# VH-VL binders against q0aze0: the designs that were tried, part 362

Target 1, 268 residues: q0aze0
Amino acid sequence: MKIILVNNRFKENTEKKAQEIAGQLSALNVEVIIDNGLDEPYAGTVDFIMVLGGDGTMLRAARRYGQRAIPVLGVNMGTVGFLSNIEINELAEYLPLILREEYSLEARMMLEVAVFQQQSLLTRVFCLNELLLRSNSPRMLSFALEISGQKLEPYRGDGLIVSTTTGSTAYSLSAGGPIADPQLDAFIVTPVASHIINKRPLVVSPEREISLHLLEEREAIIGIDGQIKMDFGAENRVLIKRAPHPLLMVNLKAKPFFTSIDRSLQRQ
Key: E = the ipSAE of ESMFold2; O = the ipSAE of OpenDDE; V2 = 0.75 times the mean of E and O plus 0.25 times the DockQ between their complexes.

## First folded at step 16 (VH-VL)

Design EE15 (framework fv_ragifilimab; at its last look DockQ between E and O 0.86; V2 from the best seeds 0.80)
Fold by OpenDDE, look of step 16:
Structure EE15 (fold): chain C 268 residues (1-268), chain A 122 residues (1-122), chain B 113 residues (1-113)
Amino acid sequence: as target 1 above (268 residues)
Amino acid sequence: QVQLVQSGAEVKKPGASVKVSCKGSGYTFTGYYMYWVRQAPGQGLEWIGVINPDSGGTKYNQKFKDRATMTVDKSISTAYMELSRLRSDDTAVYYCARGHEYETYLDYFDLWGQGTLVTVSS
Amino acid sequence: DIVMTQSPDSLAVSLGERATINCKSSQSVLYDYTNKNYLTWYQQKPGQPPKLLIYWASYRESGVPDRFSGSGSGTDFTLTISSLQAEDVAVYHCQQYYSTPLTFGQGTKLEIK
């Protein structure tokens, strides 16, 4: 068995733990690759990905490896989040199940985000939570939203979020988007401080395509999963589709989503 | 060994064009953005543009948008930067540099070519 | 465009002494969403390309000696060499990658006093 351990390079505690776990796994004749984000994603074949840390680390891992159809386990290290399945202190207990591949998988839809500079593809990213278009100034943006070729009325506001159902509990939630069942595949299109009061979040079929572009020569920002930042101007367009592969999240322990939502919301 | 190797020094007349090459080796060429940066003698560094070696997508400094052209040949892991309508103030060492990550072009550079001196003189 | 201004343009420091180079951006390079400063430092020796030293304002690149450190946030940043070594003679450059165009400081020449 070959496992990638993903940790956050900026969190020393996760690095230390990754080394420790790597040692333990090696002692069990498991080949381990540690990915702390400093190097290129491991290109070789692996059987399992273990993410040590919080939601941020999981999001990064998803972007790096999500298209490879590899089981991904989130191991929480004392943070509040929605993407971890077990706690670090539980890892020892569940390790035998991991090694025997006795676990269930939950497929989570990801976004395929393509950013174009004029007619050329500048970047393509697969992400688990959301794409954010936001103004880079105190001024509102005017931008066009198209869904499967249908041109909506121009949006005026601070920005727009296109989120997966997984991402519904992330920035979309803060912007007033609905909480979505992560077992459902859908786009959630949430306006950010829209000038039009009646602009409501949209729940869109994963079979559709979403495109965004600015209607004015202003500078905006594209944000992905709250970790990637890019410039976005009049010469740019973004196309959002369902990623060709979902993230395969490992379920070792039952985690009631809706009950956890109530708890989490009370903490915010 | 991970490295970027650039073409040799060039001497050009004003109004001419120059094309500098940059060959990457030891890493996945298409997995990192390639940047072009120049440095005039005794001056600071100036960003020219960035190219996605995989898609060919480019973003230029507006200052060079009408004169600089970045291209790639993936088959030989080589990036090219052509600067046209050369002026005396284009005299500089031109560097190719690799971005640290591929997730965004807003990045810092962890690998540099050795530089290519381009001299523009009448 | 974000203008990067380094200070001083040049400085001479005795061996073993602390060297401090400042870099100021015309606007904040702190991205609130990521809570990261999009600022990097390079070292450039004569006849060589720049070498990455610090990224995200305060993180050392692998292989960079501990005597190098980066600090600051928003618009004001500092590169510090705690104990200057002979091999540290170089031009140092700060760069922002918060927005395009990517821009650099004018460079600071560090010499031994």
Scores: ipSAE 0.787, ipTM 0.911, lowest interface PAE 0.7, mean pLDDT 93
Fold by ESMFold2, look of step 16:
Structure EE15 (fold): chain C 268 residues (1-268), chain A 122 residues (1-122), chain B 113 residues (1-113)
Amino acid sequence: as target 1 above (268 residues)
Amino acid sequence: QVQLVQSGAEVKKPGASVKVSCKGSGYTFTGYYMYWVRQAPGQGLEWIGVINPDSGGTKYNQKFKDRATMTVDKSISTAYMELSRLRSDDTAVYYCARGHEYETYLDYFDLWGQGTLVTVSS
Amino acid sequence: DIVMTQSPDSLAVSLGERATINCKSSQSVLYDYTNKNYLTWYQQKPGQPPKLLIYWASYRESGVPDRFSGSGSGTDFTLTISSLQAEDVAVYHCQQYYSTPLTFGQGTKLEIK
């Protein structure tokens, strides 16, 4: 069995723990590839991905490996989040089940995002939580949203969030979007400080294609998962659709989502 | 060994074109954005543009948009920058540089080519 | 365009002493969602390409000696060499990558006094 062990290169404690776990796995004849972000994503065949850290590290792992349909386990190292399944001190207890592949999987929808400069594809990325379009100046944006070729009334305001149901508890929530059950597949389209009252959050079929472009020249930003930033101007457009593959999250320990919401929101 | 190796020095007349090459080795060429930057003698650094070597998509500094063309040949892991209608003030060292990641072109450069001196004189 | 202005243009410092180089941007390069500054420092020795020293304003690149540090946020940034060595003679550039066009400071030449 070959696994990837993902950690955060900017945290010494996570590097040390990753090395310790790699040693334990090697003693059990498991081949381990450590991905601390310094190297390119491992391209070879692997059976399992273990993510050491919080939701931010999981978001990076999802972007790197989510389209490869490999089971991904979130291992919490101290912070309560939405994407971890077990605690680091429980790993020894669950390791036999991991090695025997005795676990269930929960599929989490991802977005495929394509950003064009004029007519050329400049960036294609996947994300687990959301795309954020927002103003990069004191002036509001005027922008067009199209859903499967259907042109909605223009938006005016600070921006727009297009999220997955997994992302419903991230920036979409702060902007007034609904909390969604991550077992559902949907886009959640949440305006950011809209000056048009009838622009309510929308819940949209995952089979739709979403397109955004500016109607006036303004400085704007595209943000991905709160971690990746790009310029966005009148010469740009972005297309968003459901990614070909969901993130396959490993479920070893029952973790009730609705109780977790209350606990996680208290930390906000 | 991870490196960027550029083509040799060029001497050109005003009005001509120059095409500088940059070969990437020791890493996945299409896994990082490629940038072009120049430095005139005794002057600072000036960004020319960026190319996504996987898609071929480009974004140019407006100053160079009408005269610069960036391309890639993935089969030989090589990027090119062609500058047309050369003037004497285009005399500079031209660098290629690699971004640290693929996900965005708003990035810093963790690897630079050795530079290519282009001299434009009659 | 974000204009990057370095000060001083040149600096002479005795071996073992502290060198300080400032970089100012014409607008903030802090991305509020990550709380990261899109600011990098390069070292360029004569006849060589620039070499990455500091990224995200304060993170040291692998292999860069501990005497180099970056600080600051928003629009004001500082590169500090805590104890100058002979091999530190170079031109130092700051660069923003908050928005295109990507722009550099004019450079600061550091010499031994």
Scores: ipSAE 0.773, ipTM 0.889, lowest interface PAE 1.1, mean pLDDT 91
ESMFold2 (binder alone), look of step 16: mean pLDDT 94; pTM 0.959

Design EE16 (framework fv_ragifilimab; at its last look DockQ between E and O 0.88; V2 from the best seeds 0.84)
Fold by ESMFold2, look of step 16:
Structure EE16 (fold): chain C 268 residues (1-268), chain A 122 residues (1-122), chain B 113 residues (1-113)
Amino acid sequence: as target 1 above (268 residues)
Amino acid sequence: QVQLVQSGAEVKKPGASVKVSCKGSGYTFTGYYMYWVRQAPGQGLEWIGVINPDSGGTKYNQKFKDRATMTVDKSISTAYMELSRLRSDDTAVYYCARGHEYETYLGYFDLWGQGTLVTVSS
Amino acid sequence: DIVMTQSPDSLAVSLGERATINCKSSQSVLYEYNNKNYLTWYQQKPGQPPKLLIYWASYRESGVPDRFSGSGSGTDFTLTISSLQAEDVAVYHCQQYYSTPLTFGQGTKLEIK
């Protein structure tokens, strides 16, 4: 069995723990690849991905590996979030189940984001939580939103969030979007500080295609999962679709989303 | 071994064009953004643009937008930058560089070519 | 465009002494959503291309000696060489990658006094 251990090299405790766990797994004849955030993801075939850390580390793992349809387990190392399933001190307890593949999988929709410079594809990236379009100056943006070719009335404000249901508890929530059940597939489209009072959040079918472009020359940014940024100007457009594959999250321990939501939000 | 190897020095007349090549080896060429940067004698570094070597998509510094053309040939892991309508103040060392950021073109450069001196003189 | 201004333009420091180079951006290069400063330092020796030293303002690239450190946030950044060695004679550049065009400081020439 071959496993990727994902950690965040900028948090030394997770790096040390990843090396420790890799040694334990190797003693059980499990081949281990450590991904600590080096710029090249492991390209070979693997059976399982274990993410050591909080929601931020899971977001990076999802972007790097989520399209490979490989089971991904979130292992919390201190900060409670929405994307971990077990605690690090429980790993030994659950390890036999992992090795026997005795767990269920929960599919989480991802976004596919394509940013164009004029007619040319400049970047394509996958996203577990949200795309943020935001002004990069004191001036408001004027921008167009199209959903499956249907042009909505222009937006004016600080920006827009297009999130998954998993991302509904992230920045979308702060901008006034609904909390959504992460087992649903949907886009949640949430205006950020809209000047236009009739622009309310939208919940949109995952089969739709979403397009954004600026209506005036302004400096803006595209943010992905609060971690990746890109420029966005009048010569750009972004297309957002449901990604070809969901993130396959491992469920070993019941994590009741609704009964724990207030506690989890307090730590975000 | 991971490296970027550029074409040799060029001497050009004003009004001509120059095409500099940059061959990447030892890494997945299409997985990283490729950048072009120049340095005039006694001057600082100046970014020309970036190309996504997988899609061919480009973004240029506005200063060079009408004169610079970046392309790639994926089959030989080689990037090109052509600068047209050369002026004497285009005399510089031209570098290719690889971005460390895998997921975005807003990045820093962890690998540089050796540089190509382009001299523009009458 | 984000203008990067380094100070001083030239610096002479005795072997074993501390060298400090400053870089100021015309606008913040801190992305509040990931809390990272999009700033990098390069070392450039005569006749060579620049070499990466520090990324995200404060993280040393692999193989860079411990005597190099970066600090600062937002608009004000510092490269520090804690104990100058002879091989540290170079031009040092800061670079922002918060937005395009990617821009560099004018460079700081470090010399042995």
Scores: ipSAE 0.801, ipTM 0.901, lowest interface PAE 1.1, mean pLDDT 91
Fold by OpenDDE, look of step 16:
Structure EE16 (fold): chain C 268 residues (1-268), chain A 122 residues (1-122), chain B 113 residues (1-113)
Amino acid sequence: as target 1 above (268 residues)
Amino acid sequence: QVQLVQSGAEVKKPGASVKVSCKGSGYTFTGYYMYWVRQAPGQGLEWIGVINPDSGGTKYNQKFKDRATMTVDKSISTAYMELSRLRSDDTAVYYCARGHEYETYLGYFDLWGQGTLVTVSS
Amino acid sequence: DIVMTQSPDSLAVSLGERATINCKSSQSVLYEYNNKNYLTWYQQKPGQPPKLLIYWASYRESGVPDRFSGSGSGTDFTLTISSLQAEDVAVYHCQQYYSTPLTFGQGTKLEIK
């Protein structure tokens, strides 16, 4: 068995723990690759991905490896979030199940985000939570939203979020988006501080495509999962689709999503 | 060994064009953005543009948008930067540089070519 | 465009002493969503390309000696060499990658006093 341990290079505690766990796994004849984000994602075949840390680390791991159809386990290290399945102190208990591949998988839809410079593809990213379009100034943005070729009335506001159901509990929630069942595949389109009162969040079929572009020559920002930043101007367009592959999240322990929402949100 | 190797020095007349090449080796060429930066003698660094070697997508400094053309040949892991309508103030060392970030073109450069001196003189 | 201004333009420091180079951006290069400063420092020796020293304002690139450190946030950044060594003689450049065009400071020439 070969496992990738993903940790946050900027969190010393996760680095140390990754090395510790790597040692333990090696002692069990498991090949371990540690990915702290400093290098290119490991290109070799692996059987399992273990993410040590919080939601941020999971998001990064998802972007790095989500398209490879590899089971991904979130191991929480003292943070509050929605993407971890077990706690670090539980790892020893569940390790035998991992090694025997006795676990269930939950498929989580990811976004395929394509950013174009004019007609050329500049960046393509697969992400688990959301794309954010935001004004780079105190002034409102005017931008066009198109869903499956249907052009909506121009949006005017601070920005827009296109989120997965997984991402519904992230920035979309802060912007007034609905909390979505993570077992549901859908786009959540949430306006950010829209000056149009009747602009409500949209729940959109994953079979549709979403396009964004500015209607004025202003500078905006694209954010992905709150970690990736890009410029967005009049010469840019964004195309958002369902990613070809979902993230396969490992379920070792039942996690009551709906019963823990209030508690989790209060801690964030 | 991970490295970027650029083409040799060029001497051009005003109004001419120059095309500098940059070959990557020791890493996945298409996995990193390629940037072009120049440095006039005794001056600071100036960003020219960025290219996605996989998709061919480009973003240019507005200053060079109408004169610079970046391309790639993935088959030989080589990036090209062509600058047309050369002027005397285009005299500089031109660098290709690899971006550390692969998810966005907004990045820093962790690998540099050795530089290519382009001299524009009558 | 974000203008990067370094200070001083040149600096002479004695061996073993602290060297401090400042870099100011005309706009904040702090991204509030990830709380990262999109600022990097390079070292450039004569006849060589720049070498990456610091990224995200305060993180050392692999292989960079501990005597190099980056600090600051928002618009004001500092590169510090705690104990100047002979091999540290070079031009140092700050660069923002918060937005395009990517821009550099004018460079600071560091010499031995």
Scores: ipSAE 0.855, ipTM 0.928, lowest interface PAE 0.6, mean pLDDT 94
ESMFold2 (binder alone), look of step 16: mean pLDDT 94; pTM 0.956

Design EE2 (framework fv_ragifilimab; at its last look DockQ between E and O 0.92; V2 from the best seeds 0.84)
Fold by OpenDDE, look of step 16:
Structure EE2 (fold): chain C 268 residues (1-268), chain A 122 residues (1-122), chain B 113 residues (1-113)
Amino acid sequence: as target 1 above (268 residues)
Amino acid sequence: QVQLVQSGAEVKKPGASVKVSCKGSGYTFTGYYMYWVRQAPGQGLEWIGVINPDSGGTKYNQKFKDRATMTVDKSISTAYMELSRLRSDDTAVYYCARGHEYETYLGYFDLWGQGTLVTVSS
Amino acid sequence: DIVMTQSPDSLAVSLGERATINCKSSQSVLYDYDNKNYLTWYQQKPGQPPKLLIYWASYRESGVPDRFSGSGSGTDFTLTISSLQAEDVAVYHCQQYYSTPLTFGQGTKLEIK
């Protein structure tokens, strides 16, 4: 068995733990690759990905490896989040199950985000949570939203979020988006401080395609998963689709999403 | 070994064009943005543009938008920067530089070519 | 465009002493979404390309000695060499990557006093 341990390079505690776990796994004849984000994603075949840390680390791992159809386990290290399945102190307990591949998988839809410079593809990213378009100034943005060729009335506001159901408990929630069942595949389109009173969040079929562009010569920012930043101007277009592959999240421990959501949100 | 190797020095006359090449090796060429930066003698660094080596997508400094053309040949892991209508103030060392990651073009450069001196003189 | 201004333009420091180079941006390069400062420092020796030292304002690139450190946030940043070594003689550049065009400071020449 070969496992990638993903940790946050900016968190020393996760680095140390990754090394410790790597040692333990090696002692069990498991080949381990540690990915702290400093190097290229490991290109070789692996059987399992273990993410050590919080939601942020999981998001990065998802972007790096989510398209490879590899089971990904979130191991929480003392943070509050929605993307970890077990706690670090539980790892020893569940390690035998991992090694025997006795676990269930939950497929989580990811976004395929393509940013164009005129007609040329500048950036393509697969992400687990959301794309954010927001103004780079105190001034309101005017931008066009198109869903499967249907042009909506122009949006006027601070910005827009296109989120997966997984991302519904992230920035979309803070912007007033609905909490979505993570087992549901859908886009959630949440306006950010819209000046149009009747602009409500949209729940959109994953089969549809979403496009965004500015309607004026202003500077905006694209944010992805709260970790990637890009400029966005009048010469740019964003195309959002369902990623061709979902993230395969390992479910070792039942997590009562709806019964614990209030508690989790209060802790954040 | 991870490295960027650029083409040799060029001497051009005003109004001419120059094309500098940059070959990447030791890493996944299409996995990192490629940037072009120049440095006039005794001056600071100036960003010219960025290219996505996988898609060929480009973003230019507005200052060079009408004169600079960045391209890539993925088959040989080589990036090219062509600057046309050369002027004397285009005299500089031109660098290719690798971005730190592929996810965004807003980045810093963790690998540099050795530089290519382009001299524009009558 | 974000203008990067370094100070001083040149600096002479004795061996073993602390060297401090400042970099100021005309606009904040702190992104509130990820709470990161989009600022990097490079070292450039004569006849060589720049070498990455610090990224995200305060993180050292692999292989960079511990005597190098970056600090600051928003618009004001500092590169510090705690104990100057002979091999540290170089031009140092700050660069923002908060927005395009990517811009650099004018550079600071560091010499031994």
Scores: ipSAE 0.848, ipTM 0.926, lowest interface PAE 0.6, mean pLDDT 94
Fold by ESMFold2, look of step 16:
Structure EE2 (fold): chain C 268 residues (1-268), chain A 122 residues (1-122), chain B 113 residues (1-113)
Amino acid sequence: as target 1 above (268 residues)
Amino acid sequence: QVQLVQSGAEVKKPGASVKVSCKGSGYTFTGYYMYWVRQAPGQGLEWIGVINPDSGGTKYNQKFKDRATMTVDKSISTAYMELSRLRSDDTAVYYCARGHEYETYLGYFDLWGQGTLVTVSS
Amino acid sequence: DIVMTQSPDSLAVSLGERATINCKSSQSVLYDYDNKNYLTWYQQKPGQPPKLLIYWASYRESGVPDRFSGSGSGTDFTLTISSLQAEDVAVYHCQQYYSTPLTFGQGTKLEIK
């Protein structure tokens, strides 16, 4: 059995734990490849991906490996997150189940994002949480949103978020979007500081294609999962659709999503 | 091992074109953005543009947009930059460089070619 | 365009002394969502291409000696060599990658006094 062990090299705690766990797995005749973010994604055949850390580390793992249909387990290392399944101190308890492949999988929709300069494709990137379009200056943006070729009335404001249901609890929530069950497939389209009251958040079928472009020359940014940044200007267009494969998240331990969200809202 | 190897020095007349090649080896060529940067004698570094070697998509510094053409042949892991309508102030060392971040073209360069001196003289 | 301005243009420092090079951007290169500064430092020896030293303003590239460090945030950045060695004689460049066009400082020539 061959496992990728993902950590964040900029967090010493996760790097040290990754080395410890790799040693333990090797003692059980498991081949381990550590992905700490330094090297390109491992290209060879892998049976399982274990992510040590919080939601940010899971986002990187999803972008690197999510389209390969490999089971991904989130292992929490102390910070509360929505993408971990077990705690690090529980790993030894669950390791026999992992090795015997005695777990279920939960599919999480991903976005496929294509950014064009005129007619040429600059980048194609996958996204677990959201695409953010936002102004890169004090001035508001004027931009067009098309959904499956249907042109909506122009937007004016600081920007727009197109998120998955998994991303509904990330920046989309802060911008006023709904909390969604992450097991649903949908786009959530949330305006950022819109000056137009009729531009409410939209919940959109995952079968749709979403297109964005600026209506005036302005400096803007495309952000992916809060981690990847691109320029966006009048010569650019972005297309967003459901990615070919969902992220396959390992479920070993029941996670009470709705009660966790309820407690978070009560703290407000 | 992991390296970028560029074509040799060139001497050109004003008004001519030059095409510099850059062969990448020891890594997944199509997995990283490729950049072109130049350095005139005694001057700083100047970014020319970026190409996605997988899609062929490009973004140019506006200063060079009408004269520079970047291409790739991914079957031989080679990038090209052609600069047309050469002027004497195009005399510089031209570098190819690999971006560290594979998901965005807003990046820094962790691998550089050896440079290609292009001299434009009347 | 983001203009990068280095200071000084030239610097002479005795062996074993601390060298400090500054870089200022015309606008912030800090991205608020990842809280990272999109700023990199390169070392360039005569007749050679630039070599990556520091990325994200403060992270040392693999194989770079620990006497090199980067600091600063937003618009003001510093490259520090804690104890100058003979092999550190070079031109040092900062570069922003917050937005295109990607831009470099004019360079700082470092010499042994």
Scores: ipSAE 0.781, ipTM 0.893, lowest interface PAE 1.1, mean pLDDT 90
ESMFold2 (binder alone), look of step 16: mean pLDDT 94; pTM 0.957

